# Designs tried in a protein design chat: VH-VL binders against Protein ImuA (imuA). Part 14

Target 1, 244 residues: Protein ImuA (imuA), of Caulobacter vibrioides (b8h429)
Amino acid sequence: MEAGTRTPTPVLSFGEPSIDGCFPGGGLPLGGWHEVTGAGLEDETGAAPAAFVTQLIRGLTDRKGGAVVWVARRADLFAPGLLGLGFPAARLIQVRARDEAETLSLLEDALSTQGVAAAVAEAEAPDLTAGRRLQLACEKRGGFGVVLHRRPYGGRAGGKPRLVSGSASFSRWRIAPAPSGPPPDDIGLGPPRWRVELERCRGGRPGGWILQAQEAGHGPHPFRLVSQLADHDVAAAEAGRRFG
Key: E = the ipSAE of ESMFold2; O = the ipSAE of OpenDDE; V2 = 0.75 times the mean of E and O plus 0.25 times the DockQ between their complexes.

## First folded at step 6 (VH-VL; framework fv_guselkumab)

Design f5 (from g21f with heavy chain G100T D102T; at its last look DockQ between E and O 0.08; V2 from the best seeds 0.00; counts 0 for: pae E 16.1 > 2, placed apart)
Fold by OpenDDE, look of step 6:
Structure f5 (fold): chain C 244 residues (1-244), chain A 122 residues (1-122), chain B 111 residues (1-111)
Amino acid sequence: as target 1 above (244 residues)
Amino acid sequence: EVQLVQSGAEVKKPGESLKISCKGSGYSFTRYWIGWVRQMPGKGLEWMGIIYPGDSDTRYSPSFQGQVTISADKSISTAYLQWSSLKASDTAMYYCARETYTFWSGYYFDSWGQGTLVTVSS
Amino acid sequence: QSVLTQPPSVSGAPGQRVTISCTGSSSNIGADYDVHWYQQLPGTAPKLLIYGNSNRPSGVPDRFSGSKSGTSASLAITGLQSEDEADYYCQSYDSSLSGYVFGGGTKLTVL
């Protein structure tokens, strides 16, 4: 493939050196596609990963106009939940796909379409070929794509989504829910928190954190760092996945 | 230097077919979208469609869908706009333009061809 | 007629400041799609003047500036010069039309 002569895509900074330092450009590259998966039961429900992705995309859409395309085989995207995170629901285009192939095809198309700020697809296990196609699609317009790994309809018994090794994705994340803290000066649950593991970053290094959703208007970054996970915790999780 | 050089002016009759060209140079032709824009005499700019020469992915304006065909030959860094049957109303200046982007700034046309005047008259 | 509305003409004397408005709707500028501006000198092809609402390409003097707010955008030209006499077009994207949209164009006359 010919290397593009385009100016490097800017990055989304998390505003935290411990996170941004994992990326060679000092933040999440906004070009290309990324992989997000859930931890444990979240591989099936996808609620926590979806919320994380939504918050991430909100960080982008606060600064960039355009539609967000969400491709899924299920019509179970919790729109009210997205609104609760301050996501501009009016900019969300939900697309129903019939199967995995169509899901990925629609994602490619979205990434290649003018007026799309970001594109997300819920897919089970894109293979290397699909990954390459996604990369090419992103190269066409410098699009921001997310493959949210999710097993359709409960998935295969005992099967976990196969992560594509050697994928052309810029990053791979594993997301789990984390207990929310109390809201400042209020009663109830605070903003959502996630256990976030950056498993792979092209040209970068992995990391793990507890992140909290940053409300719109409360700062330039979509997340607030609550704490950093110990290296051994991240390593242990990786080991568990290798043998699980 | 990025350059888009279009084919020369055309004088045609209604019902005739026409294919005009836009040759790019000074950049990787397969890595940038090429759009076509119509400007009728004394009128404004109208986006017609756009093509990615790398894989010939083509998108049309709804107003021009089915009215024209956009294509590209990446081996010679050339994009094309063609009509199967011209109408008098197709009389206009046609521009090709390279689309570029920044992530935060969206997509815009940073380089334009000199235009091809198409005159359709009986 | 055009999706984006521009005044058909504006005029100013050399050295003056002129502004060209570009009014859209909730499906284009109001949907936070970026606005770009093009200058078309008489008998020539359009040239990119402003991209991403307010950015100037290299070679474009700083007396040209762009802004966007709500459903509208504006091009401002300070220190008007005779060579600025041209047609100016705003451009954005419209989600309802699934396509690029241009303003009707504004003819700037330097008096």
Scores: ipSAE 0.619, ipTM 0.837, lowest interface PAE 1.2, mean pLDDT 90
Fold by ESMFold2, look of step 6:
Structure f5 (fold): chain C 244 residues (1-244), chain A 122 residues (1-122), chain B 111 residues (1-111)
Amino acid sequence: as target 1 above (244 residues)
Amino acid sequence: EVQLVQSGAEVKKPGESLKISCKGSGYSFTRYWIGWVRQMPGKGLEWMGIIYPGDSDTRYSPSFQGQVTISADKSISTAYLQWSSLKASDTAMYYCARETYTFWSGYYFDSWGQGTLVTVSS
Amino acid sequence: QSVLTQPPSVSGAPGQRVTISCTGSSSNIGADYDVHWYQQLPGTAPKLLIYGNSNRPSGVPDRFSGSKSGTSASLAITGLQSEDEADYYCQSYDSSLSGYVFGGGTKLTVL
């Protein structure tokens, strides 16, 4: 963490140039927060976005310690119950919030708390001011923040969910399930797969991929690349690779 | 596939200048540090320094500060190691290596060039 | 003088287990900096063998393993094969030198 570091925080690398190349620092900064939503209205409430987030953050507790706080208003989707993706249940702190304001307050508090490596909140959408508070909280302890967008909390049925401005979060992701083909020799289901779209990142470029879960302990990265989606921009962005 | 291809072997006399190259391909060249490592004949590995080609931020081992210049040309995905005046003691194998950083593993060299043998003798 | 101390050589018979130690200090391994291992076969460039103390890159057999404890790290090779005959280097970061440090190298001989 000390040698050759040019950023204020470490990054979470995907280990794939086509993905990591989208980010100016070569990965997702740990002193920042990110947005994840379903790809389409019905995917917004499904398990696939929550499972993707679980897989993304699982390793934050495995080697270096630290807790993960998961704030939700409902018990209808328990993302850590997807432990087959490698999430260590013993490091999970589950918090139920009453409303959107309490959800965002708990998320900010968790990210500001010593010993919290990552915090996830199921929220409708933080506004720009709340998003900036989340960023400051992440920077205070180097925590990894995720807002998992859940449309029903705000009562805007039938429309596209409102998303937080790009200046408030480092990255925005849209996630859908993807078919897990039969693995060789396996009678059951193969590892989960997702259709993953990076809609935006600070100073970087969008992209799209099919990613498969990497099992815990089988490498330093949470996903394996299955394929790159063909219709995305490949332009590199130098401007956002540095703070200030 | 990540590849680092170095320039060919060099035979030089003391006092001559030299610039050797390391061309990276198969990855985003401007998003990874490139390091240089010396291996003197029959000896171990010595870290010389690193450069971030995206903005040319360059850092040297204290043992090599002022002895060599590390540079890069990002338009052709190439890093360089150069001497303004070679000494016989510069005779060695020189490797370039891509440095990566991951949260779980810190900084390490995940891909190495084939090496450039530099021989300096009168 | 290498900052990380490795035995200059180790040997073992085919099929046996050997370990290669890498001993540091409170300014490197003891300050919780990760240890990486590189294999250099005769006449070739170094190759990443172990990173982040214990992780194997793709293509490295699971008979190679690494560990770290206190101020020291260890590379273990089981099921020793003649192709394992090489020089092995540990690497870390040293805060007092403000730079990367390699061990002096260990020549593995397969008897």
Scores: ipSAE 0.000, ipTM 0.423, lowest interface PAE 16.1, mean pLDDT 79
ESMFold2 (binder alone), look of step 6: mean pLDDT 93; pTM 0.947

## First folded at step 7 (VH-VL; framework fv_guselkumab)

Design a14 (from f2 with heavy chain G100A)
Fold by ESMFold2-Fast, scan of step 7:
Structure a14 (fold): chain C 244 residues (1-244), chain A 122 residues (1-122), chain B 111 residues (1-111)
Amino acid sequence: as target 1 above (244 residues)
Amino acid sequence: EVQLVQSGAEVKKPGESLKISCKGSGYSFTRYWIGWVRQMPGKGLEWMGIIYPGDSDTRYSPSFQGQVTISADKSISTAYLQWSSLKASDTAMYYCAREAYDFWEGYYFDSWGQGTLVTVSS
Amino acid sequence: QSVLTQPPSVSGAPGQRVTISCTGSSSNIGADYDVHWYQQLPGTAPKLLIYGNSNRPSGVPDRFSGSKSGTSASLAITGLQSEDEADYYCQSYDSSLSGYVFGGGTKLTVL
């Protein structure tokens, strides 16, 4: 009845029904923030979660102009390999933070800035208040936010387990490396692969997959599905439940 | 329908203060950025700054930082542009404009006010 | 004055085609920020004509089209009509300025 209209939430489609079907809007929501971590402690110190995040954001940059801001307390975050596969390195702005509070503050500022398509921070889980501020920042500009939980090897272990979340994040992902596919000519290694688990998604459902990186120009999406994980198939997930 | 209505023309002397307004209607005022654009007589468009009325987050063009103040009163769906001390060089048409929320198609101004002519002369 | 460069004027006869260029740099159009176009009829406020490089709002005739390549964009007007006589402005975002930038404007005369 009223003249005001509401546009649908923009989404980043994987182009794969088993993945896109996990999300209410048929793709990973933009205008929100997400959490990514390693599947085990070893993975949290490795490059696989960061490489997955970089490849995911490359898919966004294929369709959307703007800067990608990466906030970390380390100056040497990006190895050349993380920016392979057609990531637009010229659009990457690396920002060094002094501490955890500055990391989240810089992430919030980046996400609320016009001209920033995506922003990533290497940080611990924000509390509910900080998480809600990040969500508002994403909604102001439609930006895509990632909090990447990454630990340096030999760093201190978290003494207290992270509480099952009061976090305002839209989704949580667990990433581990998977063996690369064979090259077409059996020379060298094929494109990188990840074991990707969607642990939680607001209004959606969990899932798991083996995904392979797709180079720029080789398809409309940044990933190719290799296989669906049995643990996260509807039938397998139900069978794994303790009761019924 | 979306509408931005600006206050009427102003004639001022150098050194005087001024506050002009832009009232939004037909949409959720607190969910869209409002920008201000200057057009000096016979010249082009210059972006001055923008404000998000929901939390008063304000961003300025480097050329206008410290020269003007942008504010908003969300209770009456009105954005403001203010000078503490006008100069003759502030003589211009001032437009307010709503920034569209469209992630894939970029950030652009989809609705414009009719403009407020400000004349500053001795 | 302007960060984006447009020709100050273009002219054409009714029914002809004209193009208006908009040239930027590596910090704006060259950084893959979208280009938007506004039409300003004499004595009126600007009106959105093209957004997101090539999209038309409802009510804008298909005689108007936009394109972008590298550090430049262009607005094409086919079947030129007397009512198209106006100033045309391109607009993008500039990462070094952290803000919006406009072209200097192009006065279209229909002779």
Scores: ipSAE 0.526, ipTM 0.796, lowest interface PAE 2.5, mean pLDDT 85

Design a3 (from f2 with heavy chain Y107R)
Fold by ESMFold2-Fast, scan of step 7:
Structure a3 (fold): chain C 244 residues (1-244), chain A 122 residues (1-122), chain B 111 residues (1-111)
Amino acid sequence: as target 1 above (244 residues)
Amino acid sequence: EVQLVQSGAEVKKPGESLKISCKGSGYSFTRYWIGWVRQMPGKGLEWMGIIYPGDSDTRYSPSFQGQVTISADKSISTAYLQWSSLKASDTAMYYCAREGYDFWEGRYFDSWGQGTLVTVSS
Amino acid sequence: QSVLTQPPSVSGAPGQRVTISCTGSSSNIGADYDVHWYQQLPGTAPKLLIYGNSNRPSGVPDRFSGSKSGTSASLAITGLQSEDEADYYCQSYDSSLSGYVFGGGTKLTVL
């Protein structure tokens, strides 16, 4: 072990103790995959889950080179909204899949590919065997993986939602839109905000927050904490805004 | 301690086949990529390819695709580099190396075998 | 020939500072892929000297340091010693080749 170096498991810190404290490593594990779903029907949550995922991955791009692969069956994901969050479009590789099986296969291929920093697939929840293969792919190349469920409560494309005990994912998140924050210079609409619930994380604990997008170069972290949620209800969101 | 031990020097004639080995110990062999690097006499290092022994996922440098075969036998923690028909231009030192990994710090070769000298002459 | 460009040789006297450059392109170092450095003493296998642009493995003296800017990286050696006489190689990843790339190597002579 003359040249050997053992580094701790890499994590993305949110820079907020109430969030980072939910994870045994003090941040969101990066050498693995995660599930993100809307907190309602697709037409109720709109693009909020995809925007949250985009902002989370953008937090990696300032520190980590490489491609970001997005696998989906639709081409409607990358409207002007993606670019509005400051995501580096030149690093994005969009891949269109024909069906669910191809979507998960392409995600696994992307995660096990050298030079891919992160990969997202819009898909149904993988079973335990597929989930373990995704985890192996992430570990093989150190990729950050996301399975994004756009229709958590039924629908033709998404089918019936499946909740799997002992899922191979490191974490499962539920995302809903929240009213935008005040504009930085009192001009136009403020940065986007999300109601973010961490439903499960391996070896950690659940939590909930209202988070606001951080612009690239305006801080080292992808989100700013607005408020913590108590008992799955919005707590102090209005009070927090009064003090900010 | 991580250790990679390579097979001994080989002297071959053009057209002959050859398979050299790299045995890993002191770590979980199936959880790390093993790369092969060529160094021609008096020249620099050239990456040839890499294999993940856990599932035999193999990636080649474009310059070496179709020229060599990389394989692994995880039951004996050994990776292989093979030629079906050697050429004089294959004369070189061949190193195997384990890929170290850190999400933020990229991918690099953190442990190297001692090298296998392959000489191909008439 | 080599994808990453290094000077073929550098020299210095004991106690001096030398710097070895490594120049890439937009598909490798310029794409923010990290640069790693290897030391190869005569007759031996390469040894990891610097990884992730500037990190040292255990056992590597702090006289060795790395940096990266734009499409280039540098290895600096201060307090040069006779045992530093070796070949030095930079390495990164290239997205257009989908693989690892090495510099051509720099022979360091300690005068």
Scores: ipSAE 0.332, ipTM 0.721, lowest interface PAE 3.3, mean pLDDT 83

Design a30 (from f2 with light chain A31S)
Fold by ESMFold2-Fast, scan of step 7:
Structure a30 (fold): chain C 244 residues (1-244), chain A 122 residues (1-122), chain B 111 residues (1-111)
Amino acid sequence: as target 1 above (244 residues)
Amino acid sequence: EVQLVQSGAEVKKPGESLKISCKGSGYSFTRYWIGWVRQMPGKGLEWMGIIYPGDSDTRYSPSFQGQVTISADKSISTAYLQWSSLKASDTAMYYCAREGYDFWEGYYFDSWGQGTLVTVSS
Amino acid sequence: QSVLTQPPSVSGAPGQRVTISCTGSSSNIGSDYDVHWYQQLPGTAPKLLIYGNSNRPSGVPDRFSGSKSGTSASLAITGLQSEDEADYYCQSYDSSLSGYVFGGGTKLTVL
């Protein structure tokens, strides 16, 4: 309608009112970047949080062409089981970074590149300056970015105290594995499930759910809702914040 | 309205330097990429490169990397295309164009300048 | 040669339908990168005609339509008019070149 104005920020709907209602726009904003963290021992390998992020991005790639860039300081990112859910492996570009600064720089470059549908980096939480650079990169190209926090970087033992800063990310998620559902043919393990907590979202509200992966072709959404989490579980996650 | 106004036609000799301009108006200049496209006489369109004026992030086509310099001055909403040493093969119409985008619909040029004709002859 | 292949010319009579093809490869259209189309009237700058495979900017009549399948895209023009006589260019993105790519252009003649 308005000649010369930028396009509106797109959103990814989960197809579930209890989740979509947490966001001011009725879905997860795609023209920005998000933080995903895990809890427990599986976070050291990134299995559950990385699997969740991969399934989320698969939903985006069903509708949008382009590369998915994954930046990490290690190479063991994807389980063969995730490819069975229809993730377009041919579009995945894995990039190995030498250090934390290079990881964030490569993420910023990917998000500023046309032809990149989504970019993920396994990294520590960016400081406010780095977060602002990532947001600018997303604004330049309408990019969808994820910073996936790894356990080795979560506890900086004996280092200089980190100044607690506000995050420039649109949302922050906490992911843990949940028991899998029954298989369609009663053979083997069912589709993966996650305990998913939205700790924070810009202009929105927190929530928590048990979500199950949806295989490609089983509708437009990457997840199916299994159940909503009790309020005390969400409150416990919020209480885990270090800022007092 | 969005408008891109380019500098006037140039007639140069091989070895001379040249800098042509593209001035944007009617929109936030620092929030959109500006691309440069070459069209040799009787030939098709060739993308040369783009710049984001907000931070001067510049990307070049492999065919034009090292052949030209793209820059921008955001204080006067102007993008530039520059040659240090012109060749006869640089004779062409040069267009600047604003990159539009839609998350689902990709990246395209939604507004074009009128073109700058550059003639390089001995 | 251009990265995207178009026929060098196409012709039709007033009121007829013509199609202009744009053929790419696995690194561009085959990777589901969108195809955009530009119209260049004689002596003028190109003008955006179709973006995102099939969307029309304001002011472009519905006689112009776009489609994409596999490694190819097509521009269809129905109800041909003399004013449609122009050069038409397709454009996409190529991952191996990390940049924009254009077709060689098609000259439309209205007979």
Scores: ipSAE 0.436, ipTM 0.759, lowest interface PAE 3.1, mean pLDDT 84

Design a34 (from f2 with light chain D32E)
Fold by ESMFold2-Fast, scan of step 7:
Structure a34 (fold): chain C 244 residues (1-244), chain A 122 residues (1-122), chain B 111 residues (1-111)
Amino acid sequence: as target 1 above (244 residues)
Amino acid sequence: EVQLVQSGAEVKKPGESLKISCKGSGYSFTRYWIGWVRQMPGKGLEWMGIIYPGDSDTRYSPSFQGQVTISADKSISTAYLQWSSLKASDTAMYYCAREGYDFWEGYYFDSWGQGTLVTVSS
Amino acid sequence: QSVLTQPPSVSGAPGQRVTISCTGSSSNIGAEYDVHWYQQLPGTAPKLLIYGNSNRPSGVPDRFSGSKSGTSASLAITGLQSEDEADYYCQSYDSSLSGYVFGGGTKLTVL
């Protein structure tokens, strides 16, 4: 139990010890904000980070009522495929922002609003002051926040993304698509998969996995573990991130 | 453990100003929202508004927006409800209550003050 | 007029079961917002009785239970005792009002 709270910090368990063991609370903290970015060029990564975030939040909405707010500056955010895994479209509120500063301001407002279970903003890394405001907003209402870094990705802009996050970010993730799994029964395609890397976690440790989407009603968790990435693979990915 | 102690009963005339208080103890005052709830004589509970003392973020019920002001002084763990000009229709019991929180089970009022009776008559 | 509708009164004898309904709409209970219940004994402040549709705070006996279905919720009290005589209020959140809403209250008489 944290000071000032009645219960231990709420967490979203992945149901897998190798993942949940990375977090001091045994799961991903829900009353805070997190950073998600693509692992490579936009043409290689595509919609995989947004799809991963959508699936993660779908798991939250299976267990908790309330709206999901998605803030972005452009209209090309969603394809039917992103919601095909059972995300409750009726609970999704899409909000258009005029510029970067408004994107973070709208995210902060959403996270501090009762009735909002989670909020996502497609934005650059917030500075320390903005990061602290986001954490306070999450603490006010127990909201789950995500800042999804859009650009620059990998070597596309000739350099590594400037991910100067506020100290209040709980975790930072790097997402890439992975080949789909084998088809269930005689269906032509298997469920989508991601290469998921936890780069940083406050009070925890990094890790990496191949995760597969779990459809609504097929189990208590939004993902299934396919494999755990070996330490040398994680080290190689971190070396690439540092210099990529 | 957690306690909310409200100021004493008030008898006022229409047009007078009033500020009533709610002092929290036994918990981290700046980490919880404090709500105000009105109960008119013989009637039910009406939510008026809430404040987060850590940054004074306030939210009002549409029925009470512009009718009252909610504030807090975190240095003395006290929340306030005030009127600039009372009306006879403000006669009621006023409760402060701490918003409890369970991530999975929503937002509820888990601790209540004893109430402040406000009587407005000429 | 309350946003959530409760019967104004309900009555029972000691040992009996009573149920108090709370009916909302698509902007509150129907939008999957949780329902909470408060007990107000005569001359006292309200006390949290049930939170999150069906959970009991420490000290609340298991004779009190809550449920939710569609746009409605119910508080059930079994094994009625004279000390249960009180007003009972449901509470939820309404997205169209962006705020808390209470039911009109139900007076339970134990005779």
Scores: ipSAE 0.330, ipTM 0.724, lowest interface PAE 4.0, mean pLDDT 84

Design a40 (from f2 with light chain Y33F)
Fold by ESMFold2-Fast, scan of step 7:
Structure a40 (fold): chain C 244 residues (1-244), chain A 122 residues (1-122), chain B 111 residues (1-111)
Amino acid sequence: as target 1 above (244 residues)
Amino acid sequence: EVQLVQSGAEVKKPGESLKISCKGSGYSFTRYWIGWVRQMPGKGLEWMGIIYPGDSDTRYSPSFQGQVTISADKSISTAYLQWSSLKASDTAMYYCAREGYDFWEGYYFDSWGQGTLVTVSS
Amino acid sequence: QSVLTQPPSVSGAPGQRVTISCTGSSSNIGADFDVHWYQQLPGTAPKLLIYGNSNRPSGVPDRFSGSKSGTSASLAITGLQSEDEADYYCQSYDSSLSGYVFGGGTKLTVL
């Protein structure tokens, strides 16, 4: 910091040293794109990774104006979940794509458009060429991109996604649901929690945590740290053997 | 230091074609958007469109879509604004400007060319 | 017509304070897009004066300040000097137009 000779990388801070310390810039880079997937072989509810991404982007929208574009082949977004997390629904632009190629093309267009703060696409892993175009789009507008990998509707059919090879993403995350926290007034369920694993990031280090959704007015950051996962837990999750 | 140098004033007749230029220096030309802004005599600023020279991705204001063409030649760090057929109503000062960007501070124009005056009359 | 509304003129004497307003709508300033300000001296190109609502570029005196509230923004100039005589433009982004929008401009006359 004190040398001040390097161009600052725009980052989203989690406000937690154990998380922010994983990134060379002290936070999640915003002029780039990231991959998010479920942690287990089966995601029973199907919503935990999308809910995590929504909460992450809520933290961005608290500090920056602009639209959030969500591209999917099917509009399977749970409005009650968005409202429960305090997401500014008025900023959300939902776009329906006809096929996988159009999904990635629309994501690229959104990320290179001024006035778009973040864009999410529910898609398979981009090949190297598409990944490089997404990175260029993010760099042109400083946009924050997410490719969200979800289990196919109606079953487990399909080969392994190409998450490990050919990708130009900055980071890769595995998300699983975790038991909710206790309710403040002993009524219903408490705030949602996730088992969050950063399996890879450029120039940084992997990590894992149990994070809880931070409610509006209870802090500047979208998550509260519940616990940090031990190194052996992160290694086991990286091996892809977890169910959640 | 960042500098944008525009081509000289033009006097044209209605129906003629025209291409004016904006040469960037002192920065990585392919890494910044270049915008074009019109100012009619005695009037305010109007955004026309922008181009990213690295891949020629071009976006237009709805008012100028189909009226003008914006292009760039990255080999000589030059952006262009062109008309296929000029009208008297195109008489204006035309500025090129580099888009500045900071994630938290939004999108603005941080460096401007000196302007090119285009006069269209018979 | 301009998308952002500014008064066409404002005037003040040397040493005084003047304020220039910029009024938008729910699709631009009201959608939390930042407001930027440009100064255009007579016969010259515009120059960035304020960016991100309230930040000054290097070389801009602290006599110039910006603020934003709701659907509007303001540029304040204190200790007015003859060299401040210029046209001032606000600029934001409009989501419904998918592009940059400027105010109509305000001519500042130093009496």
Scores: ipSAE 0.276, ipTM 0.714, lowest interface PAE 4.5, mean pLDDT 83

